# VH-VL binders against q9vpl3, part 409

Target 1, 224 residues: q9vpl3
Amino acid sequence: RGKINIQRPKAPHYERARVVAVTQPKYPELPKAKSCFKTRAERTQQQQENPYNEIIAREVRNWLDHSRLVAFFHLSSITADDIFRVRVQLHKQNLHLKSYGSKIIEQAVKNTRYEAIVPLFHSNHCIVFSPDPEKTAALLRIVRRVPQMVLLGGIVEETMLSRNQLVAYAQMPGLHAVQAQLVQTLSQAPGHLIQQLQAHQNSFVQVLDVHAKNQMNEETPKST

## First folded at step 14 (VH-VL)

Design cc8 (framework fv_imvotamab_arm2)
Fold by OpenDDE, second read of step 15:
Order: sequence, then structure tokens, then C-alpha cells
Structure cc8 (fold): chain C 224 residues (1-224), chain A 120 residues (1-120), chain B 112 residues (1-112)
Amino acid sequence: as target 1 above (224 residues)
Amino acid sequence: EVQLVQSGAEVKKPGESLKISCKGSGYSFTHYWIGWVRQMPGKGLEWMGIIYPSDSYTRYSPSFQGQVTISADKSITTAYLQWSSLKASDTAMYYCARIDYGEHFGFDYWGQGTLVTVSS
Amino acid sequence: DIVMTQTPLSSPVTLGQPASISCRSSQSLKHSYGNTYLSWLQQRPGQPPRLLIYKISNRFSGVPDRFSGSGAGTDFTLKISRVEAEDVGVYYCMQATQFPYTFGGGTKVEIK
């Protein structure tokens, strides 16, 4: 009884092969269930340039262009009430908290100097705008009380800053303070120079005085 | 405080031109949209169009496209609504309102309204 | 255009009693970005409209707690928990999900 080569089964007889071929259940190709998952690309393509997005993108761009301070935040499970409270506090400092869709932001910053911010907007986010970069410290102070707002980074004076850099920036003395310090330091420099120049003269005068005193003492005759 | 102050009531005849104004104050005028809303006597509110004062981009309701012109002068923080030729059917209260897409996504502050009466 | 339908047209209410206004949209107001841009406006007699509620349920600044908004998709409700005399006026829902923006027909709240 020839060892049935399980690895290379003998081709079935022609008639059997025909029967097997005809009896192979033609499983209807499962309708390619259009995977309800419209590929991100299809979702992006079918987003017909909603004139609406352009309008909102215009607003976003305008805020970016006219803000000297821009801060990006991730929102983690924040309630509407909490957002409102924060907004009020920020508003008192002329800080404007805005929330836009990621796609809108992407559209707004496309082919602009701001394009690098797009990766920051993958989740729930908000943006704080200010015309005043000096408000960075105030912003951080307010946000520290809101654990649901996580600072991601920002733009200050057209420079993109990391979270750590923004924190460091906020801790720096204001430009005016630094300028004042500089002026103070510069104003002290001439005084020090004068003191140094006079030090040699004063020392010389002191030496001369001592010499004169010694000569006077030697000239006093011992009256026998 | 955010305020929108509109021009006073107007009485006009059919065929006359009219330009009414809406002055914004207490906020950055160029950052927010201004919309115009019509309210005919005893009727509801009708959106007419919007303008972005920063670049004067405008969008109209189809019903008002070609019927009115919306403009803005950012130097004096003022938006305008104008007719080239008034009709009796233009008799209505006209409101300007601010819209913020970053927060409320609606008309958050309104002007006091301008009554326009067009009678023969 | 999205048609906004408000009910009732008139709502006579006794002082201190609750009021409820319904707004239905002909289409879903859910925007592609996930937000629903429905607002409620109050117009008191002889006054301009005032924003009460934005994005379905958020109270605008200065709006009393007695006002609340709810809803989803195509059905929205404005509730006044205790109607006060100052609440007399016409209330409008507005959609800003797509152009053109459209308003409901208004609901007149009156004191019985």
C-alpha cells in the first residue's frame, strides 16, 4: 500500500477534478462591506471645501496674525462651566480663549509660518490669544488653577516656544525690568571708573602726607 | 463693554438709496464678524449676511444677495448696510450683531436696531 | 436651507411656573466638527434680541440660571424653570451650522 504522500497528494483523476471544481462552493464574494471607515483620506476628500470652513479659517488666521502671544492647550475632561470660568478670568486680562476645529486650524495655517502648530491639534484643544506678550505670566497663573488645561506650547513674538520655554519666558523679568536693570548697571559704570581713577591719586596724596610728617619730626632739634 | 450702536430711524420713499451704520466698541472690531438681521413688523428674524471687518469679506443670504450691500470701515469700527433703491417691502427693523466663531458661534452682542420705513 | 420650527407659537405662563419651548430643525445641526451650533435668543418687547444659550446648552454671560437649553440632532428645548415678569418676550432658536443661518419662527412668552 503506497505511502500516501500527504505533502504532494497525487492529482485527482480528471473526472474527480472536474467534480471537485464544479462542487467547490462559490462563496459569494462578501460584498466588500464598504468599510464604514471612510479612510481619513476619503473623509478629508469628501469634506467638500465647506465655505464655512473658509470663513472660520479666516478668523483663525486673523487672530494668529495679530496676536503677540498665542498659547495652545489640550483640554482634558473640562466642563462647559469650567471653561466659562476660565474664559472670564482670561478675558479680564485681555486674553482670548478660542476653540476651533482641528481641520479649520489646519486650513487656516496651511502654507503659512504657522503650519508647524498643526500636530498640536489632534484632540480637544483651545487657543489663547493676546496682543500683549507680557500677559504670559498672567496666563500661566490662571491656567495653573485649571488642571484640565494642559499647556502644549505657544508663540511669543512670532517665535514658537515649547511648554518649558513658555514657562521660562513667563519667569523672566519683563523687558522693561531688564532694560531698567541694564540702565542701572550702565549708570554705575562711570562711578566705578571714577573711583578707580581717584584711588591712585588719593593713595599718592596719603604717601606724601606721611612723608611730610616724618620730615617735620626729624627737623625738630632736641633742645638740650 | 462690548457695544454695537446703530444709526437712527430712517423714513424714506420708494426708489431712494439708504445706508445705515453699526459702530462697534469695547472690543477688537477687526477680529469679529458683523451680521445683519432683518425683522419685518410683527415678524421673525431673518439673517441677511455677514462681514469680516478685517478684510471686508462678505457673505449674503441668498434671499438678500444683490438686494443689499454690506460693508465696513475698520478705521472707525463701523459696519454698513445699504440699499441702492428702497422698496416698500424693505420696511423693517434692521439689527447688526457680532458673531464669534471661536466661542459662541452665534450672535453674541446686538445693536439696538434701526427702523427703516419706506412709504409712498 | 435648514428650516427651524418652534412650538408653541404662544406660551402663556403663570409667574413662578416653568416654561418650555421646542425647536426642531429640518436637518441635523451637528457640524462635521462635532459641535451643534444652536442658539437661543430672547427678544423683549421693544428691545433687540439677546443671546441666552449657545451651542445647545451653554448660558451666555449674564443669563440667569433659570434658563437652560438641551437637545441633540434635530430636537432642542429651552426651559425656564421659574418664569419672571422680565422673561416676557419672543424667543427664537437659531442655527449656525450651515449657511444661510436660519431662525425659528419665534415663541411668544406671556404672563397669564
Scores: ipSAE 0.859, ipTM 0.932, lowest interface PAE 0.5, mean pLDDT 88
Fold by ESMFold2-Fast, scan of step 14:
Structure cc8 (fold): chain C 224 residues (1-224), chain A 120 residues (1-120), chain B 112 residues (1-112)
Amino acid sequence: as target 1 above (224 residues)
Amino acid sequence: EVQLVQSGAEVKKPGESLKISCKGSGYSFTHYWIGWVRQMPGKGLEWMGIIYPSDSYTRYSPSFQGQVTISADKSITTAYLQWSSLKASDTAMYYCARIDYGEHFGFDYWGQGTLVTVSS
Amino acid sequence: DIVMTQTPLSSPVTLGQPASISCRSSQSLKHSYGNTYLSWLQQRPGQPPRLLIYKISNRFSGVPDRFSGSGAGTDFTLKISRVEAEDVGVYYCMQATQFPYTFGGGTKVEIK
């Protein structure tokens, strides 16, 4: 018989002592081993390591603070050329399309009146900003031709609106008094609004599934 | 259309102060960052720093920190690059360029450049 | 600082033929956000730089289809499928992943 590994005696004591000496900390575990909370010094170090966090959050807050219309969209895969054409059309109406990472949005709006928007940014997203809330109708008209952009909701005159409320707002002609009253009437508590937005996201998933199936049928017409 | 228009060429002596300008138009000036880029004669591009005109927040390249001051006046949609005391080594073309972190993370529109010549 | 190295220094190209420019970074340009902030700029003689490509492969507005960008990590390429007379100039890669922002040394595209 040849030699098999099971017949070889192992030298566990020496190797174990070496591993223990190398892997064990020289001192007992530090009293403070909490990773859930960062001290001010640790937060400052994290900010220094990630300068974009402050730069982008500053930019996001500025857009939110100086826009009377903010619309949130889910964004499906789209080419740079296609999104550019959309940006050009939007820009003619003083509508500005921006894309920011979800973590940066959360950092920018945390402890502000806008914090309730964070759940809207689960996956790919973009935001349209405008100083002019009367442009809501123009926004929806343009986006109607862009199936990759699905309206989730928005903020008009500092009031959070669901998709349906924002669509209703867009249907009012540009009488500021009437529009302000509509916003006031349509306004819901943030918690209730989030429930409505979650329902819309479920509807979007269903619409996307139907659209994908229709595309698949068109690409492979009745064969089997 | 988006435009950045810079001030005209300057000829200065070492030790003199200088402030050059970059005026933005055709966009919301306070919502976009302005960066400054140096190009020495016959050489490549060097990033100097950026400013956010909305609140005048600045970030400098370590090589230019303390050498220049970047500022902005949002009431006249103008950004500035300033030297307290010029050196012959400051002879270069200086460009301002717009940058936005919600779109490109790149300098999308550029000024025509300001040539600064520092000689005896 | 991230060092950006471009090759070649100059690229004489016959009109209608393709041109390729390479850019190498001293460390990965992939940001922790998942994006790679690599841009390509074109500078025509006597003119300011012009943005061509951003985030590796996205063409900026007004940039002709003949320009394309590709790459990942530390190695990036700008290609011009069919060089036109107006493409003469110096091309620069730029990284915005880490401060300070840095540029490649430039590649001069010439007609021959």
Scores: ipSAE 0.746, ipTM 0.878, lowest interface PAE 1.0, mean pLDDT 81

Design cc9 (framework fv_imvotamab_arm2)
Fold by ESMFold2-Fast, scan of step 14:
Structure cc9 (fold): chain C 224 residues (1-224), chain A 120 residues (1-120), chain B 112 residues (1-112)
Amino acid sequence: as target 1 above (224 residues)
Amino acid sequence: EVQLVQSGAEVKKPGESLKISCKGSGYSFTHYWIGWVRQMPGKGLEWMGIIYPSDSYTRYSPSFQGQVTISADKSITTAYLQWSSLKASDTAMYYCARIDYGERFGFDYWGQGTLVTVSS
Amino acid sequence: DIVMTQTPLSSPVTLGQPASISCRSSQSLKHSYGNTYLSWLQQRPGQPPRLLIYKISNRFSGVPDRFSGSGAGTDFTLKISRVEAEDVGVYYCMQATQFPYTFGGGTKVEIK
């Protein structure tokens, strides 16, 4: 912002007198303090939100652009200690767990090939990034022990895959040519991917209900 | 293991230029931000600015804008803090620290610090 | 700029007793994303700062469970349930809700 400097008026008295003489009081006076207050509040809000939105979006874009494996998860309630242990296991495999707000993800992926992922982030979520797609099997093995993380889908070698397609990719031999062929075969249009991911989310809700009922049943004492 | 290693202590005269370094290892250097924090002798912590090594985007504290330059060289995983002309008031311990916005939203790993003494 | 005020300036405590440090911000630290970006740092004599707590109450790796953080809005507290000899040092709160990032003035924890 330009600095406020009214201590040394550049315009001579003659110009001020001329402006006053020419000006007409035809419009009702607007409270200058109210206008100044509104402008100040708007600038403060823009400063607080705009720098962070762009800074975090820059970070998100960098992860997406430099990761050959991106996996999307729904994240249920989990303790900081538990998620830390998961991060440690993932880091050993060059897998990086990140969480970003939905608005930031939308800003980062708008007008890019990743735009179709935005609907995945309406609920609590996290993303795992890796430069190495061979680590998909290691990722799934680690998260299998973390029921709070539910796989929704992913991106492998810039190709969007549903949960089932990503699981199939993970089970393929480590031969690069075979894996590349599988990615080509399993690739889907974003519309089909979103539909499959929505179906998976609906199935997850049903599984949670069953789990809750089983949890209640397990709590009941079984007397012999 | 994540580690930030800073350059050694410096003793300078007012008016001299100085560039101190912070080398990152054990993580993807270009994916994390590096911040610089000043601690004057016997006083608290002051945030100076941050840089994103991937594209060298910087954001400075208003108190330090124009007083220092923050830069990074991702080819050697090193961030820098630089003065064109030191003042006696620049005498302080300078820390670099890592921050990201996808995990903790706070300075999680810190360098050991570089003591800068500017004698007048 | 958000001003961070810490109390007390100094907290002499007997080994095994609890210690409590307060941090008050000049405006709410709740971000529009719903999170509150308040951290606590520990600095032992002659050492760099160390992250203890982030986002009000989450302990960083390697931080003992005797440390806990709480609070909301403008009032935050760091508690040490049983102070040990290694806990001597200066503790700082920090906000990262808006630029510029600002720190509290620090609280020195000493053993009596």
Scores: ipSAE 0.680, ipTM 0.853, lowest interface PAE 1.3, mean pLDDT 81

Design dc1 (framework fv_anetumab)
Fold by ESMFold2-Fast, scan of step 14:
Structure dc1 (fold): chain C 224 residues (1-224), chain A 121 residues (1-121), chain B 111 residues (1-111)
Amino acid sequence: as target 1 above (224 residues)
Amino acid sequence: QVELVQSGAEVKKPGESLKISCKGSGYSFTDYWIGWVRQAPGKGLEWMGIIWPEDSFTRYSPSFQGQVTISADKSISTAYLQWSSLKASDTAMYYCARDYGIYESYYFDYWGQGTLVTVSS
Amino acid sequence: DIALTQPASVSGSPGQSITISCTGTSSNVGGDNYVSWYQQHPGKAPKLMIYEVSNRPSGVSNRFSGSKSGNTASLTISGLQAEDEADYYCSSYTSSSTPYVFGGGTKLTVL
């Protein structure tokens, strides 16, 4: 606390307010306890409102627009080394593993045909993009190496597919005409598809917990 | 033509080490999982483990974990099954097989001819 | 402990149809399309006959068909021939940690 010095300088209220505003730092220091909590909250808010969110959202839209295969995964805790190895393997197959915050995804797909996917990203997630839909089988064989990645569904040739429909697509013979026809046949209304994908999220979390336990019990223990 | 060719029959004594091989040809070796399946004399098929050749990630059956090591050398399109110390109970036919399945669909579409391992004193 | 249940033996005469059952649980056979079938002649490697419950690989006779009802999968061989005499094994996915479980095998005798 301080009191107003009535001695010199004798500034009118409005002039003094201007001087104080100019001399105060643009990012003022708060009391330590409050500044710590508010700074943390401000950093979180600034990250969500980051000026680059629109640039990254545009990147996501570009991936969606130029990818004929998009696969959505729930992602549980995984080591940096493991995810890097998976990214390299996917990249060799022209499959691009990306992870974006939920706000960026929402911003990217808002007012687009893909807006329906937003609910899938309320939890930890990742997305695989590819210009080549024939790589769906390769993708699904590679992700068997990563029990932390649980398939939620995807988009093939601009058609939204559930988990089971995407797996069925991957199992089809290499006849382009037959595959295109089947994608059209397997498609469902966006509302119905999202309902199915969200319903399976809870089941997949349960399955993921069981898989994590099985990995700890049956594989060579990993100690970092 | 897709083919898996296994190493020849082995006759060993208990306590000896052994490494048998399975060479894939006619396909991209690193694009498919390779499994090992055991068949004891007059008995059924037992899955032992699988390997992802691209990074040698392995998954073992609980019955065989710690008893055997599966490895692969992608530069020569070859998978291996190895014992540090053989026992008489390891006497069996050993098959390698390519897994053609997708995601949670696991099945072997091509099998090696088998390697007979006999362990006797 | 974990195995799919198959009859030890089945027999039939040439020209007849026979069925081999494979019984598991709701988490394997009764789940998704997880079941495959293998044929093994004496001294030979197994051969894939059916995958994903009902699909035939290229080169497998149309006489072989697969189906399932509840927790039981079935391999049906129509127009039974002498060369069908072999051991038949079913297999199913169970979990990511145990992706393969084989049945005990069924010896088919062609009388």
Scores: ipSAE 0.736, ipTM 0.873, lowest interface PAE 0.9, mean pLDDT 81
Fold by OpenDDE, second read of step 15:
Structure dc1 (fold): chain C 224 residues (1-224), chain A 121 residues (1-121), chain B 111 residues (1-111)
Amino acid sequence: as target 1 above (224 residues)
Amino acid sequence: QVELVQSGAEVKKPGESLKISCKGSGYSFTDYWIGWVRQAPGKGLEWMGIIWPEDSFTRYSPSFQGQVTISADKSISTAYLQWSSLKASDTAMYYCARDYGIYESYYFDYWGQGTLVTVSS
Amino acid sequence: DIALTQPASVSGSPGQSITISCTGTSSNVGGDNYVSWYQQHPGKAPKLMIYEVSNRPSGVSNRFSGSKSGNTASLTISGLQAEDEADYYCSSYTSSSTPYVFGGGTKLTVL
């Protein structure tokens, strides 16, 4: 009885091979795209008009209305553990880090003065809320821990600020008066602020477009 | 007034361990990053690393990663720099400094007086 | 290794204006306005003179000013005094992994 070579099994007899081929369980190839992370589309579809979403939207609105400092961040490949650690540090400073779905944000800010923030939430994002605008500097020191948290902009004393404006605000010495003047000056140019807030997103899209174009150009075989 | 006070000069032999300290006062110690900077004799400034004293989160320069350990005790507003095994090349002045910057703005507004470490056989 | 380049030495006479340059790349000095300058007297700790390219901390003389053009930051000292004789270092943000990079330093001599 010849030693069954388990490393190079002899090709089974034709009939056996047929049976094996027919009896091989065709496991549906898990669509390669089913990353453990539900696609944005899947997340959006599951967000049916759930009464729960309305409650959360109301919560978001409440945070927006009662916060004197709101900061918006993009999250780039951040781990849950990193977010948790930052959340703890922020909480110690009375800064509240929250994450909501884009649809919830849209619902929350629809027909409100905050509607202009919707474009900021097309990707993974988080929001930091605070009742104290003086904590802006503290916030921006803590977020250094997580380079994956990219500042997009914020709202201070009901005024929407670009990233640069928010940083500038945080750098101003506690002269409430100077801060107020800055906010007043900034409030006069709302259109420019929106453009600046979108600038990073647009830049990213441009970079991606350039990359995509470059890839397409590399795939075009020179038909010589 | 903000002040950083470092421990005194150290004279050690190669292979010895060393821990030097930097005590902060006049501000909330846990609300600011503390950095360590090395200056070899007659040489320039070299960033070594930074620490967030509240939870001791630390970031190192690639050149110093694994060579030194930065730690902090927030209860006594003190940051530490330590070596497990000193080398002659570790002979330098070491400064601690407070980072006052925000977000991507990194700068040191207050510096300790420096600790001279001499490693000689 | 992202290095900031400074002249090794600069000299000037009392009352003159001198400029120290710090040249980096588009990823550091040429990027955001995150350049700082430090003064160091012999045997003393560095002192912050300029932060964020052009801002002076409290207590720093208005004779010190900072600017940036392209990939080069500059420290200008007007009305040069004997006490200004020191080493000057520039620093810049580069990346999250290396947030501090120092220049090689410039020795300023007052003649």
Scores: ipSAE 0.869, ipTM 0.945, lowest interface PAE 0.5, mean pLDDT 87

Design dc10 (framework fv_anetumab)
Fold by ESMFold2-Fast, scan of step 14:
Structure dc10 (fold): chain C 224 residues (1-224), chain A 121 residues (1-121), chain B 111 residues (1-111)
Amino acid sequence: as target 1 above (224 residues)
Amino acid sequence: QVELVQSGAEVKKPGESLKISCKGSGYSFTDYWIGWVRQAPGKGLEWMGIIWPEDSFTRYSPSFQGQVTISADKSISTAYLQWSSLKASDTAMYYCARDYGIYESYYFDYWGQGTLVTVSS
Amino acid sequence: DIALTQPASVSGSPGQSITISCTGTSSDVGGDNYVSWYQQHPGKAPKLMIYEVTNRPSGVSNRFSGSKSGNTASLTISGLQAEDEADYYCSSYTSSSTPYVFGGGTKLTVL
């Protein structure tokens, strides 16, 4: 689907299959659950208004549990083709771009150490997951392509980091000990971090509004 | 060692087409942005555009949008700068450079030796 | 388009120190750590001397240092040597559409 359909039949089928394989999301392996006895209250709590939301929330928890790098972005209006192209580039670096509704995110992180991130998702958002924190630099070079994706912050080695702290982490050498020490030094209390992330989000929204206004004042017949 | 090697000097007439090259070596070519910077005779540095070599995604300076085309061939680790119709005002030294920056930190850590383009008569 | 403001020329004697200024706005130089500095000898490609306001690449002498105050970044060269004679350019990120804006350049003369 997507952009691959536009290239038919001029693209060789082996390259089309390759692109599809690269763009398919990889989920962290989740161990199969065994059946357990449930109380009436537990069954009622699991039977949500929309039962599929709990399935997706479990997927989100699985991503959080198996990712050593999680990056949060504000996302302005973007075409399906543009986000697909970025997803392909990210996937090549084992970086997995996901978007989930705010209620699903809230359900996924409720009663976890990450509950503080919920306010970030009241606006349009996306999240990038990776099991490899060494890929933070690759992530931040690739997202330069997408002015609509504005970095809010992230989680590295289970430590919440502001935008500036995540950028600083990305600039560190690949030496694990040095990076771990920096993460520990840069870490902040969740409340303080959320305030900083919200401040950055508001500042970036202002910048994006100016950019959108300038875009509307001019059509670009020379941008592909 | 990281190195960017550019094609040789060119002498052209107005209206002619031209394509100059920049070959990267000593690093993973597709992991870094490549930029093109112009310097007119006796003048300062002026950014023209950048390219992500993995898929040839480009972004141009407003001054050069539609004036030039930047492309790349990742199989030979080479970036290109191309004109469809040269003007006398295109006479300048053209540099390619690797951007080593992260997110909103943009800087060039390695530069090619430059390609002199002269357009006259 | 606008460029960052640098003095056209500065002069110093061997062994002394000089400072080159680079003035922009609160959205570029005055923003985050966006400023880099390049040295260019006649007929040669530019060389990165400072990035992110204060950082030196490997192989650049510690006689070169960068700083910033408000909307003005500065490159300071201590213990001036004849080989420091060159053009110096500052550069700053401004926006995703103009991620590189260069200063007009400063010619440094030694003696």
Scores: ipSAE 0.761, ipTM 0.891, lowest interface PAE 0.8, mean pLDDT 81
Fold by OpenDDE, second read of step 15:
Structure dc10 (fold): chain C 224 residues (1-224), chain A 121 residues (1-121), chain B 111 residues (1-111)
Amino acid sequence: as target 1 above (224 residues)
Amino acid sequence: QVELVQSGAEVKKPGESLKISCKGSGYSFTDYWIGWVRQAPGKGLEWMGIIWPEDSFTRYSPSFQGQVTISADKSISTAYLQWSSLKASDTAMYYCARDYGIYESYYFDYWGQGTLVTVSS
Amino acid sequence: DIALTQPASVSGSPGQSITISCTGTSSDVGGDNYVSWYQQHPGKAPKLMIYEVTNRPSGVSNRFSGSKSGNTASLTISGLQAEDEADYYCSSYTSSSTPYVFGGGTKLTVL
């Protein structure tokens, strides 16, 4: 009786192989997309006028009111694990990464000075809050870990900044004075900021479309 | 003052393993990316990879993926570059550098003095 | 493959102004403003001279300036001095799997 080599089992007889192939429990592939972030559909279903939504909306508002730094990110095909890792790194810097449904955000910022941020939340997004505006550079260094986190813009010292303006702010040497002057100058042109924020969104959509097209082109097997 | 100090020159034979070090000082070591750059004799600069020292998250250039390992020990503010099996083609100057850039801005503001690795039979 | 192209060599006389170009092969090279320049003397580590196309680090001479037009970044050295003789490398962010790419380097000779 030949020693069954457990390490390199002989290929089973064709019939056995067929039975094994058919009886292999197809474990449902863990939905790849279990993003820690509820799917848009799941978020929308939970958004019934639940007293709970009001509580969450209040929480969001509280974060906005007490944060001197707020950064908005689009999340493109990010895994829950990646988000968790980034969250941990951000937390070590006293940066708080949160994700809320679009309806909750709308409710939270309705009739407030933050209403202009609503258009930023049409897709999967996250927000980073901090009481310290000096942590902007730290934030932007950490998010480099996850290219899927796309910076859309932010709020610094109660002033809404475009993506480019936020990056510029972060690059300014600790001259609180210069930063303050920049913020003041930027506060005088709110209309231009909104346009720039929209431009970045459009650019992002274009980039995503290009990526999607490239992926589709790679998946089209050249039927030679 | 920010300073990166690298380990001394190494002379090795093909097939040998090697680990070189880069110690950072004068700044918070865990708050900045550290990169490794190769320069072959008489050649240009080649980006190898970067590491986030806080949790040792690493990114490699495709050309160096699987060829080298970048690691860090945050307790002693030191980054490492290692080979499991050296080749003659690994003969080069190796630089560590601090990446001061943010978001999509990548640049190295401080560099180590370099470590010369010579692999000769 | 994303590549930055530099001239192999540039030369100038003391007191002259010289320009080193760095051209990206793709629109994905260099994002709008993410080009840096390094100076390297023989046997020395590279030194950052320009970051984000136009910014000079502290301690870098104002004789060094950066600009960008289209997909070409330029390093200009005014009032050329003997000490400026070195290799110069441009670098840029790329949206590809390689976030950082170096140019091939330019040898500057001061005549």
Scores: ipSAE 0.854, ipTM 0.935, lowest interface PAE 0.5, mean pLDDT 86

